# Miniprotein binders against Uncharacterized 14.6 kDa protein in sodA1 3'region: the designs that were tried, part 5

Target 1, 131 residues: Uncharacterized 14.6 kDa protein in sodA1 3'region, of Leptolyngbya boryana (Plectonema boryanum) (p51586)
Amino acid sequence: MQTLAQMDILVVDDDPDTRDLLRFMLEDEGAIVTVAPNAKEALSLLERELPKLLVSDVAMPEMDGFELIGRVRELPKGETLPAIALTAYAREEDRQAALRSGFNDYLTKPVDPLELIRLVQQYCLAFPPDA

## First folded at step 18 (miniprotein)

Design K12 (from N8 with V21I V35I K40E E43T)
Fold by ESMFold2, fold request of step 19:
Structure K12 (fold): chain B 131 residues (1-131), chain A 81 residues (1-81)
Amino acid sequence: as target 1 above (131 residues)
Amino acid sequence: SEVTIRIEFTGDDPEQLRQAIEWILRIAEYLGLEIKVTVEGDTVKITIEGLSPRQAKAIRAWVRIIARYLGLKVEVKITED
């Protein structure tokens, strides 16, 4: 069953293996996935059209995920865009930092693709397309 | 067209090798794929047959992520069936 059919998801991560893995897993569940290798390209895409969900690495060179989400929250309709952070650190302080920056939730790296699917399903099913 | 992926993890910590096997088993089970695992000393060899090219690319990506996180040496080969 394709549980993410018609869900437009943007995945931002500077690691090509992470982009390949996450794109496949989400597309296998029916999602429409766009990938970006850095925050600059992600912002360009987001300014053109918002997805239904943003999944973004935090630790990226040049512009990190905290700066990215801050910019996203300033975009029209970006204040309510569901966003999941991918973080290397599992400490409670690191979780709180991601949430204070504007992300709605987080996953620790290495990102277990099955845990990602479960969390994405939670957000996409709560805000289904056209509903 | 189907492919076979052959993975070799090498490391000196059996728990890290076990974790790598577990992570590969979980994704393979999700995808409905059968895995053959052989352990020889500090090396784990994993073979998965009958993959689509898309599945093989995804598993190779996961394998490389696992190896970097756990600090394991890894070799990956993909061959056509």
Scores: ipSAE 0.805, ipTM 0.910, lowest interface PAE 0.5, mean pLDDT 89
Fold by ESMFold2, look of step 18:
Structure K12 (fold): chain B 131 residues (1-131), chain A 81 residues (1-81)
Amino acid sequence: as target 1 above (131 residues)
Amino acid sequence: SEVTIRIEFTGDDPEQLRQAIEWILRIAEYLGLEIKVTVEGDTVKITIEGLSPRQAKAIRAWVRIIARYLGLKVEVKITED
């Protein structure tokens, strides 16, 4: 089933295997997926046009995901952009850090692609295309 | 046309090998693919047939992620059917 049909999703992760896996899994559900290998490229894309959902690694070289989401929240309409953090750490303090920085939710690495799809589907129900 | 992916995980912790199998089984079930699993000592061999090239690339990516996270040695081969 294509539960994410026409959903525009930006995936940011410096690991090419993660980008390949997540792009495929989300596209298999019908999403339109753009990938970025780092926060700088992601921010350039986001400044031009916001997707319906942002999925971003936290631990990235140079500009990390916390700085990225902070910049996004200051963009026009960026304050309400749904954003999911991908983090290596499952401690409660790490979860709280992601939420305090502006992410709406998080998943721990290794990112189980099925859990990502389920979480993304929740946000797509809240922000359906053309709604 | 379809391809076959052959995966070999090697490690000395049976729980990590079990976890790797479980993660591969879950994605295979999601994609409607059948897998064959053989355990030979500290090596797990997984074969998945009937994949599209896109599916094989995605599974290879997931396999590499799993191996890095669990600290397992891995080999992956993709061959045309």
Scores: ipSAE 0.808, ipTM 0.907, lowest interface PAE 0.5, mean pLDDT 88
Fold by OpenDDE base, fold request of step 19:
Structure K12 (fold): chain B 131 residues (1-131), chain A 81 residues (1-81)
Amino acid sequence: as target 1 above (131 residues)
Amino acid sequence: SEVTIRIEFTGDDPEQLRQAIEWILRIAEYLGLEIKVTVEGDTVKITIEGLSPRQAKAIRAWVRIIARYLGLKVEVKITED
């Protein structure tokens, strides 16, 4: 299906398998996917152009996802960019930490790509791509 | 051309092996693919035929992720049909 057609998504994760999997699954739904292996590169991309949605690992070396989303929220129009955190923990306190740091939602690892697609679809419906 | 992926999980916990099968089946079904499964001792062998090279690459990535999560040893072989 093409439920995410023309939706620009940035996926940030230091694991190449995660990047390959999520890129394939999201592109299979018609999304336009960019991947970044770390927060520094992701931030550089975001400073040039904001996607429709950010998906980011939180536990990354050098700069973690919490710091990344903080920097993103300081960018022009970055305060409203939908962002999903990928976290190793499913505890409520971890969810709250992600939300307080600036993420809109979260998924636990290993990331079920079908659940990610469903979640992204919700954002697609709420905030459809520009014509 | 189409390719076949052969996955072999190894572990001493049959519950983890079962979970691995379910995780692979979940994505395979989503992609409209059928899987063949053989369980022998501490090994699970999964074969998926009729894949595009891109599908095979993605499934291999998922297999490796699941193996790491479940603490299983894994071998993956992709062959051209």
Scores: ipSAE 0.862, ipTM 0.941, lowest interface PAE 0.5, mean pLDDT 93
Fold by ESMFold2, fold request of step 19:
Structure K12 (fold): chain B 131 residues (1-131), chain A 81 residues (1-81)
Amino acid sequence: as target 1 above (131 residues)
Amino acid sequence: SEVTIRIEFTGDDPEQLRQAIEWILRIAEYLGLEIKVTVEGDTVKITIEGLSPRQAKAIRAWVRIIARYLGLKVEVKITED
């Protein structure tokens, strides 16, 4: 019944409210959610074990989401990791910037949690968890 | 156990207040929660009862995100039922 059961998701955002909201909403759908407050901690987690999906803010201090995804794409098996960007801007140029950096998709802030769930569900169908 | 969240948005633009109400209604409907909305001048008061602590934490987070995005003044109180 839970639509994201066994889906291992890493959420990276420096805003604690966004981490709390997205963790709850995804876990409510059955996902296993890990959160990171910055790109440095996210990279430490990713170097140890890749999730099934990465959701990352773009505008973060020190290392932003564009640099983060660039580093992820250099990791073993990181080149194919599905990744969704969270961005403040919705112009076509912003979409293209996220895709050029290595993200597969994007959502505009404020992140409507229902739209995030729908997008994550699409990736769950494309990359079903192991049996 | 169960908790009640009381939310007050204050702002001088009624469209921003309506947007805040709409976003809270959508998450409440998703979670199967009923809400009570009262409008008093430039203030919107929203009460949601019967929440789990986890639901209340998530709604408080969304409320604070909404307030920052729309530039609304917000007050949030969570009390045990």
Scores: ipSAE 0.794, ipTM 0.904, lowest interface PAE 0.5, mean pLDDT 89
Fold by OpenDDE base, look of step 18:
Structure K12 (fold): chain B 131 residues (1-131), chain A 81 residues (1-81)
Amino acid sequence: as target 1 above (131 residues)
Amino acid sequence: SEVTIRIEFTGDDPEQLRQAIEWILRIAEYLGLEIKVTVEGDTVKITIEGLSPRQAKAIRAWVRIIARYLGLKVEVKITED
């Protein structure tokens, strides 16, 4: 349907299957997707260029998603970058942790790719990509 | 070039097997694909034909994710049509 055409999205997850799945699903909707296998590499990418949306796993080795989003918020214009957390737990405490750390929204694993697309579509409408 | 994906889930909990089918059906329907399902004892066999290589790769990834989540054994085979 190309509902996400021209939307730059960075997906951060240490699971290659998750990266492959989400990349395909989002690209199928017309998004421009970049993937990173860890927070450190993601941060390097973000320091060079900010996407329109960040989608990040929270439970990652070395640097978790909570620390990542904290670093992102310190970058120029990073304070307003929309960010969605992918969490293994649906507990309220985990949801609150994601929001407190700086994420705008969250989804529970296993990530339903259809739900992610719908959520991303909402952000696309709220924050349309630049021409 | 089109490919076929063949999925086999194995587990002793019929509810988990049912859930696996539902998860696969959901993504297949979204992509406009038909699935063939056969249930034999503790094994569920799913076949999807007429896929692009990219679709097959994505579905394989999803299958792996679902298998890990549900604690199911899984085998996936992709063949050219």
Scores: ipSAE 0.858, ipTM 0.938, lowest interface PAE 0.5, mean pLDDT 93
Fold by OpenDDE base, fold request of step 19:
Structure K12 (fold): chain B 131 residues (1-131), chain A 81 residues (1-81)
Amino acid sequence: as target 1 above (131 residues)
Amino acid sequence: SEVTIRIEFTGDDPEQLRQAIEWILRIAEYLGLEIKVTVEGDTVKITIEGLSPRQAKAIRAWVRIIARYLGLKVEVKITED
């Protein structure tokens, strides 16, 4: 496999099981994964250096994913950073909210790790690593 | 070295138990692992052998996520082979 070799991905989710699962599955495909337990820590990491792709839960305490993506879009080159939202509800209203807030795509919880890998693969092909 | 993970789901809805098995099978097959399933009443027991400690940790995480989603009671045990 190793379809995501050398791809830097930041996963943000307050659930430790989700972080452990997604990190393993993405790393198994060769990705370089960093995880953050909340939006505040995620933002600190993003301010230092942007990854190739951001995957973030939307419903988080203190600062939710909607606010996080808003802050990210204000960072240098953050306006074009691919970002996927992890939503608790599969309602069209929630999908639209994620897109309006700044996310490029979305997945519903519980996050199917294989579905996420497929989606990330698509972004890898659409936005290849810099030479 | 290698470890074995033993999963036990409990619930009164056969359909939810079936779904749990499918979710576990899905990830196991992707990782090239074989699962052994035993169903007794409202309890489903799943055993996966030959896992790396990292694989076991990830599968345990997935199991807990699925259990919460389906509203199932679950117990997980990881042992050295």
Scores: ipSAE 0.862, ipTM 0.941, lowest interface PAE 0.5, mean pLDDT 93

Design K14 (from R8 with L25R)
Fold by ESMFold2, fold request of step 19:
Structure K14 (fold): chain B 131 residues (1-131), chain A 81 residues (1-81)
Amino acid sequence: as target 1 above (131 residues)
Amino acid sequence: STVRITIRFEGDDPEQLRQAVEWIRRIAEYLGLDVEVRVEGDTVTIEIRGLSPRQAKAIRAWVRIIARYLGLEVRVEIEED
């Protein structure tokens, strides 16, 4: 597989198994991964420094992923931050809702880490770490 | 310092058991690991050897996610090889 070397990725998900799995799989491909267990912690990190890519669960307690991405799109340089939604809902209207909220792509749960790596690799090619 | 993970799924829907096996096999093969599968009625046993402790924890996380999603009973054992 192509390396994700120097790709800074923030993964936001309230499920610790998902955070452990995705962190390992992405780091195994060379990415620099930061994890957050909720949207408020994610926003704190994002306000200090934007990653190259955001991966966020949609269904989270208190602040959901739709609220999170809305806040991100208001941050300086957050308008162009590539963002992938993780959603339980596979219906076409649910997919469109994720895209309308500001995400660039989505994956349905359970999140297959190989599909996530494939999508991340596409963004790495389009927005390489030195670009 | 490699470990072996043994995964036992129980369920009465053979399609869900097959799907769980397929999902685990895909990740294990991606990591370069060989997967042994035994099917005994409503029970499927999956064994993977030669894992690092980090790989085993990741596989266990994936197994737990799968089991919750499919509603399968699961037991996971990790042992030194």
Scores: ipSAE 0.819, ipTM 0.914, lowest interface PAE 0.4, mean pLDDT 89
Fold by OpenDDE base, fold request of step 19:
Structure K14 (fold): chain B 131 residues (1-131), chain A 81 residues (1-81)
Amino acid sequence: as target 1 above (131 residues)
Amino acid sequence: STVRITIRFEGDDPEQLRQAVEWIRRIAEYLGLDVEVRVEGDTVTIEIRGLSPRQAKAIRAWVRIIARYLGLEVRVEIEED
């Protein structure tokens, strides 16, 4: 099924297996997926062109996801870019930390690709692809 | 052509092995693939047939992720179907 057709998604994670898995699963649903291995490269991409949705690991070396989302929110139109955090923590306080940092939503690791697809589908409905 | 993946998880905790199977089965079935499972002591063998090379790569990635999170030893074999 192509439930995410034409949706531009940027996935940021330092784990190559995560990048490979999520790219495949999202592309299999029709999304247009770009991956970045770190926040620095992600930010460079975001400064050039904003996707429809950002999915970012939180615990990354050098620059973590919290700092990344902070920088994103400073970009033109970055204030409203939907962003999902991937985190090792499942407690409500951790969720609140992600939200306060600037993320719109949150998933715990290991990331269930099907859960991510469902969540992304919700954003696809809320923010349909450009014509 | 299609390929076959054979996944072997090894661990002392039967519950972890069960969880590994469930997570692998979940993704395989979502992709429309059949899964065969064999349990032998502390080793669980999962066999999936009829995969595209791209599917095989994705499942291998998922297997490695699951193994790391559950603390399981894992071996993956990919063969022509």
Scores: ipSAE 0.866, ipTM 0.942, lowest interface PAE 0.5, mean pLDDT 92
Fold by OpenDDE base, fold request of step 19:
Structure K14 (fold): chain B 131 residues (1-131), chain A 81 residues (1-81)
Amino acid sequence: as target 1 above (131 residues)
Amino acid sequence: STVRITIRFEGDDPEQLRQAVEWIRRIAEYLGLDVEVRVEGDTVTIEIRGLSPRQAKAIRAWVRIIARYLGLEVRVEIEED
C-alpha cells in the first residue's frame, strides 16, 4: 500500500536489523525514510532538516532517546515535531518517562511494524504535510 | 528475480515456536506473501516464496529480531525461487 506516500520519516535505532526492517516496511507504504544508527547522527540530520515524524529507540549508547528528543525540542520547529519512542518494556513508568522527555507516543520492542505503520498513519492524518 | 526464504526456529517450548510463526506470518501475509509451515519435533520450518531480494532482507531482519526476543535458535536460508 501507499498510505504514507511522501511522508518524510527518520528512524533512529542502534540495531541494524531494526533499521532495515522498519525502513523497508515504511518505504513499502510510500514513506521517504532516513535511518540513523545513533542519536548523535540523528541530531545532525535533524538540525539540517526536520522530517515529518521521528521514530527513535530510547535505550541507545552514548546518547539515549530521551536526551535526543530533548535536543530536538530545542530546535526551530522541533517543539512540535511528532515523535514516537521505541521502548524495551511495556511498563507504565517507561511510558511516562518517554512522554515526560518529550515523545508524543511509544511502542514496545520488539516493534510490530504493522502497529508502527498504523500509528504513523494516525500522525500523518493528524498532521498533514505542508503544501 | 524472486527468492525463497527458509526459516528454522528451534526451541523446547511449543508455545514460543507458535508465537514465532505467528510473528513471521503476520508480516509475510501483510506483504502479500504465502507462508508454509511444518513442525518437526522442536523445530519449526517456515518457507516463503516469491519474495523480492529486499523483502527477503526485511523478513530475515524480522526473523532475527523475533528469535532474539523469544530466545530461540534460528537459521535462515535465502535462495533463488
Scores: ipSAE 0.867, ipTM 0.942, lowest interface PAE 0.4, mean pLDDT 93
Fold by ESMFold2, look of step 18:
Structure K14 (fold): chain B 131 residues (1-131), chain A 81 residues (1-81)
Amino acid sequence: as target 1 above (131 residues)
Amino acid sequence: STVRITIRFEGDDPEQLRQAVEWIRRIAEYLGLDVEVRVEGDTVTIEIRGLSPRQAKAIRAWVRIIARYLGLEVRVEIEED
């Protein structure tokens, strides 16, 4: 039940239903979840303190997820922050674009929260809470 | 206290209605919740009982995401159980 205990996760998505759903499901597994409705607010949070994992929508108004991750990778210790992209596109070209931009992995929309939990758990095991 | 959520999808594509039910059943099962499904013409009614208010809010969010993705009409009611 608490497979993500002490895992600090930032979720960035402009859809309030997605934020509500993903926050609940991850918190139910024990994570500490912060949400941001757009990339600008996400950057403000990231510049103050990096989470252990970033989950970000790609197709956001104004600043998209590709620009967001590019800026994150320039932050101190942001180069190695695990980051999962949420994308509408499942083609291999789209996957490669996300990885080239700096994301470590991706999930296609609509984001099945159980698949997100499983993927987050993989990163928790691969990147222990200590830096 | 616990609540009950009642979800009504309407659509003329049975495959989309089946997919919506499947997605909701997966989450409910993961949360240990009982799911009852009724089919009434082109309307599917899903009832889940024994939810916390937080669980109900999360399921409502998922329901709304599903409905938008599949293009289904949806009504959601949350009541004291």
Scores: ipSAE 0.814, ipTM 0.911, lowest interface PAE 0.4, mean pLDDT 88
Fold by OpenDDE base, fold request of step 19:
Structure K14 (fold): chain B 131 residues (1-131), chain A 81 residues (1-81)
Amino acid sequence: as target 1 above (131 residues)
Amino acid sequence: STVRITIRFEGDDPEQLRQAVEWIRRIAEYLGLDVEVRVEGDTVTIEIRGLSPRQAKAIRAWVRIIARYLGLEVRVEIEED
């Protein structure tokens, strides 16, 4: 299926297996995927060009996902960039923390790639990709 | 060309082994791949054939993620079909 055709997605995670898996699964749905191994590199990419959607791990060394999304929201047009957090915790308090920090939604690890695809599809419908 | 991936999970909790199988199966089936499973004591062997090299790399990544999450020992072999 090509449910994410022409959708630019940035995936940020310090785990190379997660980057490899999510890149493949999202690209298999037609997305245009860029990956970053840390928040600093992600921010550099985001400052150059905003994707249609950001997927970011929260628990990263040096700069965590919460700080990253905060910086993103300060960028031009970054305030409306859809963003999904990947977290180790499923508690409601953790979900609220992600939302308060600036994420629009969240998924728990290990990330079910099919669940991620479904969630990304929702944002694709809400924010159609450019032709 | 296509490749075959053989995954061996080892653990003393049969429920964890079952969960590992289900995690792998659901992704493989989503990709339209057939899965063969063998259970022998505390070892589960999963075999998937007809994979592209890219699919095999992704599945191996998923296997490692699941193994770490469940605390299972895992061995992965990828061979040309």
Scores: ipSAE 0.868, ipTM 0.943, lowest interface PAE 0.4, mean pLDDT 93
Fold by ESMFold2, fold request of step 19:
Structure K14 (fold): chain B 131 residues (1-131), chain A 81 residues (1-81)
Amino acid sequence: as target 1 above (131 residues)
Amino acid sequence: STVRITIRFEGDDPEQLRQAVEWIRRIAEYLGLDVEVRVEGDTVTIEIRGLSPRQAKAIRAWVRIIARYLGLEVRVEIEED
Protein backbone atom coordinates (compact mmCIF):
# COMPACT_ATOMS: atom_id res chain seq x y z
CA MET B 1 0.00 0.00 0.00
CA GLN B 2 1.38 3.44 -1.04
CA THR B 3 -0.68 5.82 1.01
CA LEU B 4 1.51 8.83 0.13
CA ALA B 5 1.76 8.32 -3.63
CA GLN B 6 2.62 11.54 -5.50
CA MET B 7 3.16 13.40 -2.20
CA ASP B 8 6.20 15.68 -2.59
CA ILE B 9 7.84 16.18 0.81
CA LEU B 10 10.91 18.15 1.89
CA VAL B 11 12.57 16.91 5.09
CA VAL B 12 15.04 19.24 6.80
CA ASP B 13 17.20 17.92 9.64
CA ASP B 14 20.89 18.26 10.44
CA ASP B 15 21.09 14.67 11.75
CA PRO B 16 21.95 12.25 8.93
CA ASP B 17 20.33 9.33 10.77
CA THR B 18 17.04 11.22 10.94
CA ARG B 19 17.26 12.07 7.23
CA ASP B 20 17.98 8.42 6.32
CA LEU B 21 15.20 7.05 8.50
CA LEU B 22 12.48 9.49 7.52
CA ARG B 23 13.32 9.42 3.81
CA PHE B 24 13.10 5.63 3.75
CA MET B 25 9.89 5.39 5.77
CA LEU B 26 8.08 8.03 3.74
CA GLU B 27 9.35 6.69 0.39
CA ASP B 28 8.24 3.21 1.45
CA GLU B 29 4.72 4.70 1.61
CA GLY B 30 5.12 6.15 -1.90
CA ALA B 31 6.16 9.73 -1.18
CA ILE B 32 8.69 11.67 -3.25
CA VAL B 33 11.18 12.84 -0.65
CA THR B 34 13.85 15.50 -0.89
CA VAL B 35 16.18 16.00 2.08
CA ALA B 36 18.23 18.98 3.20
CA PRO B 37 20.87 18.96 5.95
CA ASN B 38 20.33 22.58 7.05
CA ALA B 39 17.98 25.51 6.73
CA LYS B 40 20.12 27.38 4.18
CA GLU B 41 20.00 24.51 1.69
CA ALA B 42 16.32 23.95 2.48
CA LEU B 43 15.51 27.59 1.72
CA SER B 44 17.40 27.41 -1.57
CA LEU B 45 15.26 24.44 -2.60
CA LEU B 46 12.05 26.08 -1.41
CA GLU B 47 12.74 29.31 -3.32
CA ARG B 48 12.93 27.26 -6.53
CA GLU B 49 9.90 25.05 -5.98
CA LEU B 50 7.58 24.41 -3.04
CA PRO B 51 6.86 20.82 -1.99
CA LYS B 52 3.39 19.71 -0.91
CA LEU B 53 4.59 19.37 2.69
CA LEU B 54 7.56 20.59 4.74
CA VAL B 55 8.93 18.62 7.70
CA SER B 56 11.62 20.56 9.55
CA ASP B 57 13.76 20.19 12.61
CA VAL B 58 13.61 23.25 14.85
CA ALA B 59 16.99 23.11 16.60
CA MET B 60 19.50 23.53 13.78
CA PRO B 61 22.78 25.46 13.88
CA GLU B 62 23.06 28.93 12.33
CA MET B 63 19.49 29.17 10.95
CA ASP B 64 16.90 27.34 13.04
CA GLY B 65 13.53 26.00 12.00
CA PHE B 66 11.65 29.02 13.34
CA GLU B 67 13.62 31.36 11.09
CA LEU B 68 13.23 28.92 8.19
CA ILE B 69 9.42 28.78 8.47
CA GLY B 70 9.28 32.55 8.79
CA ARG B 71 11.13 32.89 5.48
CA VAL B 72 8.91 30.25 3.88
CA ARG B 73 5.74 32.10 4.87
CA GLU B 74 7.04 35.13 2.92
CA LEU B 75 7.51 33.16 -0.32
CA PRO B 76 4.91 33.19 -3.09
CA LYS B 77 2.36 30.48 -2.15
CA GLY B 78 4.44 29.73 0.94
CA GLU B 79 1.87 31.18 3.34
CA THR B 80 -0.32 28.06 2.95
CA LEU B 81 2.36 25.36 2.72
CA PRO B 82 1.64 22.65 5.30
CA ALA B 83 4.58 22.38 7.68
CA ILE B 84 5.37 20.04 10.58
CA ALA B 85 7.99 20.94 13.21
CA LEU B 86 10.30 18.38 14.81
CA THR B 87 11.15 19.58 18.33
CA ALA B 88 13.11 18.21 21.27
CA TYR B 89 10.98 20.14 23.74
CA ALA B 90 7.68 18.69 24.90
CA ARG B 91 6.59 21.62 27.11
CA GLU B 92 3.37 23.40 26.18
CA GLU B 93 5.24 26.70 25.69
CA ASP B 94 7.52 25.02 23.14
CA ARG B 95 4.49 23.66 21.28
CA GLN B 96 2.88 27.09 21.22
CA ALA B 97 6.12 28.68 19.99
CA ALA B 98 6.23 26.29 17.04
CA LEU B 99 2.62 27.06 16.08
CA ARG B 100 3.07 30.84 16.48
CA SER B 101 6.13 30.68 14.22
CA GLY B 102 4.00 29.39 11.36
CA PHE B 103 4.15 25.60 11.63
CA ASN B 104 0.84 23.76 11.36
CA ASP B 105 1.77 20.88 13.64
CA TYR B 106 4.65 19.33 15.57
CA LEU B 107 6.20 16.04 16.68
CA THR B 108 8.55 15.56 19.62
CA LYS B 109 11.93 13.89 19.25
CA PRO B 110 12.88 11.16 18.97
CA VAL B 111 10.61 11.21 15.95
CA ASP B 112 8.70 7.96 15.79
CA PRO B 113 8.53 7.36 12.04
CA LEU B 114 5.13 5.65 12.32
CA GLU B 115 3.70 8.72 14.05
CA LEU B 116 5.18 10.93 11.33
CA ILE B 117 3.62 8.75 8.60
CA ARG B 118 0.22 8.96 10.31
CA LEU B 119 0.43 12.75 10.58
CA VAL B 120 1.64 13.16 6.99
CA GLN B 121 -1.24 10.96 5.80
CA GLN B 122 -3.66 13.39 7.43
CA TYR B 123 -2.17 16.30 5.46
CA CYS B 124 -2.21 14.21 2.29
CA LEU B 125 -6.01 13.84 2.67
CA ALA B 126 -6.40 17.57 3.28
CA PHE B 127 -4.17 18.61 0.34
CA PRO B 128 -4.29 15.78 -2.18
CA PRO B 129 -1.66 15.73 -4.95
CA ASP B 130 -4.29 15.87 -7.72
CA ALA B 131 -6.22 18.79 -6.24
CA SER A 1 20.03 -9.97 -1.71
CA THR A 2 19.05 -9.80 1.96
CA VAL A 3 21.04 -8.93 5.02
CA ARG A 4 20.72 -9.44 8.75
CA ILE A 5 21.24 -6.79 11.39
CA THR A 6 22.51 -7.53 14.91
CA ILE A 7 22.01 -4.84 17.53
CA ARG A 8 23.51 -4.94 21.02
CA PHE A 9 22.35 -2.42 23.61
CA GLU A 10 24.05 -2.13 26.99
CA GLY A 11 22.88 0.01 29.87
CA ASP A 12 22.12 0.11 33.60
CA ASP A 13 18.41 0.91 33.26
CA PRO A 14 16.30 -2.11 32.26
CA GLU A 15 13.31 0.13 31.50
CA GLN A 16 15.32 2.02 28.88
CA LEU A 17 16.52 -1.25 27.36
CA ARG A 18 12.91 -2.48 27.19
CA GLN A 19 11.83 0.79 25.56
CA ALA A 20 14.58 0.53 22.95
CA VAL A 21 13.48 -3.03 22.10
CA GLU A 22 9.85 -1.95 21.80
CA TRP A 23 10.70 0.94 19.46
CA ILE A 24 12.78 -1.28 17.21
CA ARG A 25 10.20 -4.09 17.22
CA ARG A 26 7.42 -1.71 16.17
CA ILE A 27 9.32 -0.54 13.09
CA ALA A 28 10.57 -4.00 12.14
CA GLU A 29 7.10 -5.52 12.43
CA TYR A 30 5.63 -2.65 10.40
CA LEU A 31 8.11 -3.63 7.67
CA GLY A 32 7.04 -7.29 7.94
CA LEU A 33 10.23 -8.48 9.62
CA ASP A 34 10.60 -10.94 12.50
CA VAL A 35 12.59 -9.78 15.51
CA GLU A 36 14.54 -12.07 17.82
CA VAL A 37 15.53 -10.68 21.21
CA ARG A 38 17.90 -12.10 23.82
CA VAL A 39 18.29 -10.48 27.23
CA GLU A 40 21.25 -11.09 29.55
CA GLY A 41 21.53 -8.71 32.51
CA ASP A 42 22.54 -5.29 31.22
CA THR A 43 22.83 -6.46 27.61
CA VAL A 44 20.10 -6.89 25.03
CA THR A 45 20.79 -8.47 21.64
CA ILE A 46 18.32 -7.95 18.80
CA GLU A 47 18.59 -9.82 15.51
CA ILE A 48 16.51 -9.15 12.41
CA ARG A 49 16.90 -11.23 9.25
CA GLY A 50 15.67 -10.96 5.70
CA LEU A 51 16.14 -7.20 5.32
CA SER A 52 16.84 -5.34 2.13
CA PRO A 53 19.95 -3.12 2.34
CA ARG A 54 17.64 -0.06 2.39
CA GLN A 55 15.63 -1.49 5.30
CA ALA A 56 18.82 -2.29 7.21
CA LYS A 57 20.14 1.25 6.72
CA ALA A 58 16.85 2.69 8.00
CA ILE A 59 16.74 0.43 11.06
CA ARG A 60 20.40 1.21 11.82
CA ALA A 61 19.54 4.91 11.67
CA TRP A 62 16.62 4.43 14.07
CA VAL A 63 18.80 2.35 16.42
CA ARG A 64 21.42 5.10 16.57
CA ILE A 65 18.76 7.75 17.23
CA ILE A 66 17.30 5.63 20.06
CA ALA A 67 20.70 4.99 21.61
CA ARG A 68 21.58 8.68 21.66
CA TYR A 69 18.21 9.67 23.12
CA LEU A 70 18.31 7.07 25.88
CA GLY A 71 22.06 7.30 26.55
CA LEU A 72 22.65 3.62 25.77
CA GLU A 73 25.82 2.00 24.47
CA VAL A 74 25.10 0.33 21.14
CA ARG A 75 26.85 -1.80 18.55
CA VAL A 76 25.33 -2.56 15.17
CA GLU A 77 26.52 -5.14 12.65
CA ILE A 78 25.05 -5.75 9.20
CA GLU A 79 26.00 -8.96 7.40
CA GLU A 80 25.00 -10.89 4.30
CA ASP A 81 22.04 -13.13 5.19
Scores: ipSAE 0.822, ipTM 0.915, lowest interface PAE 0.4, mean pLDDT 89

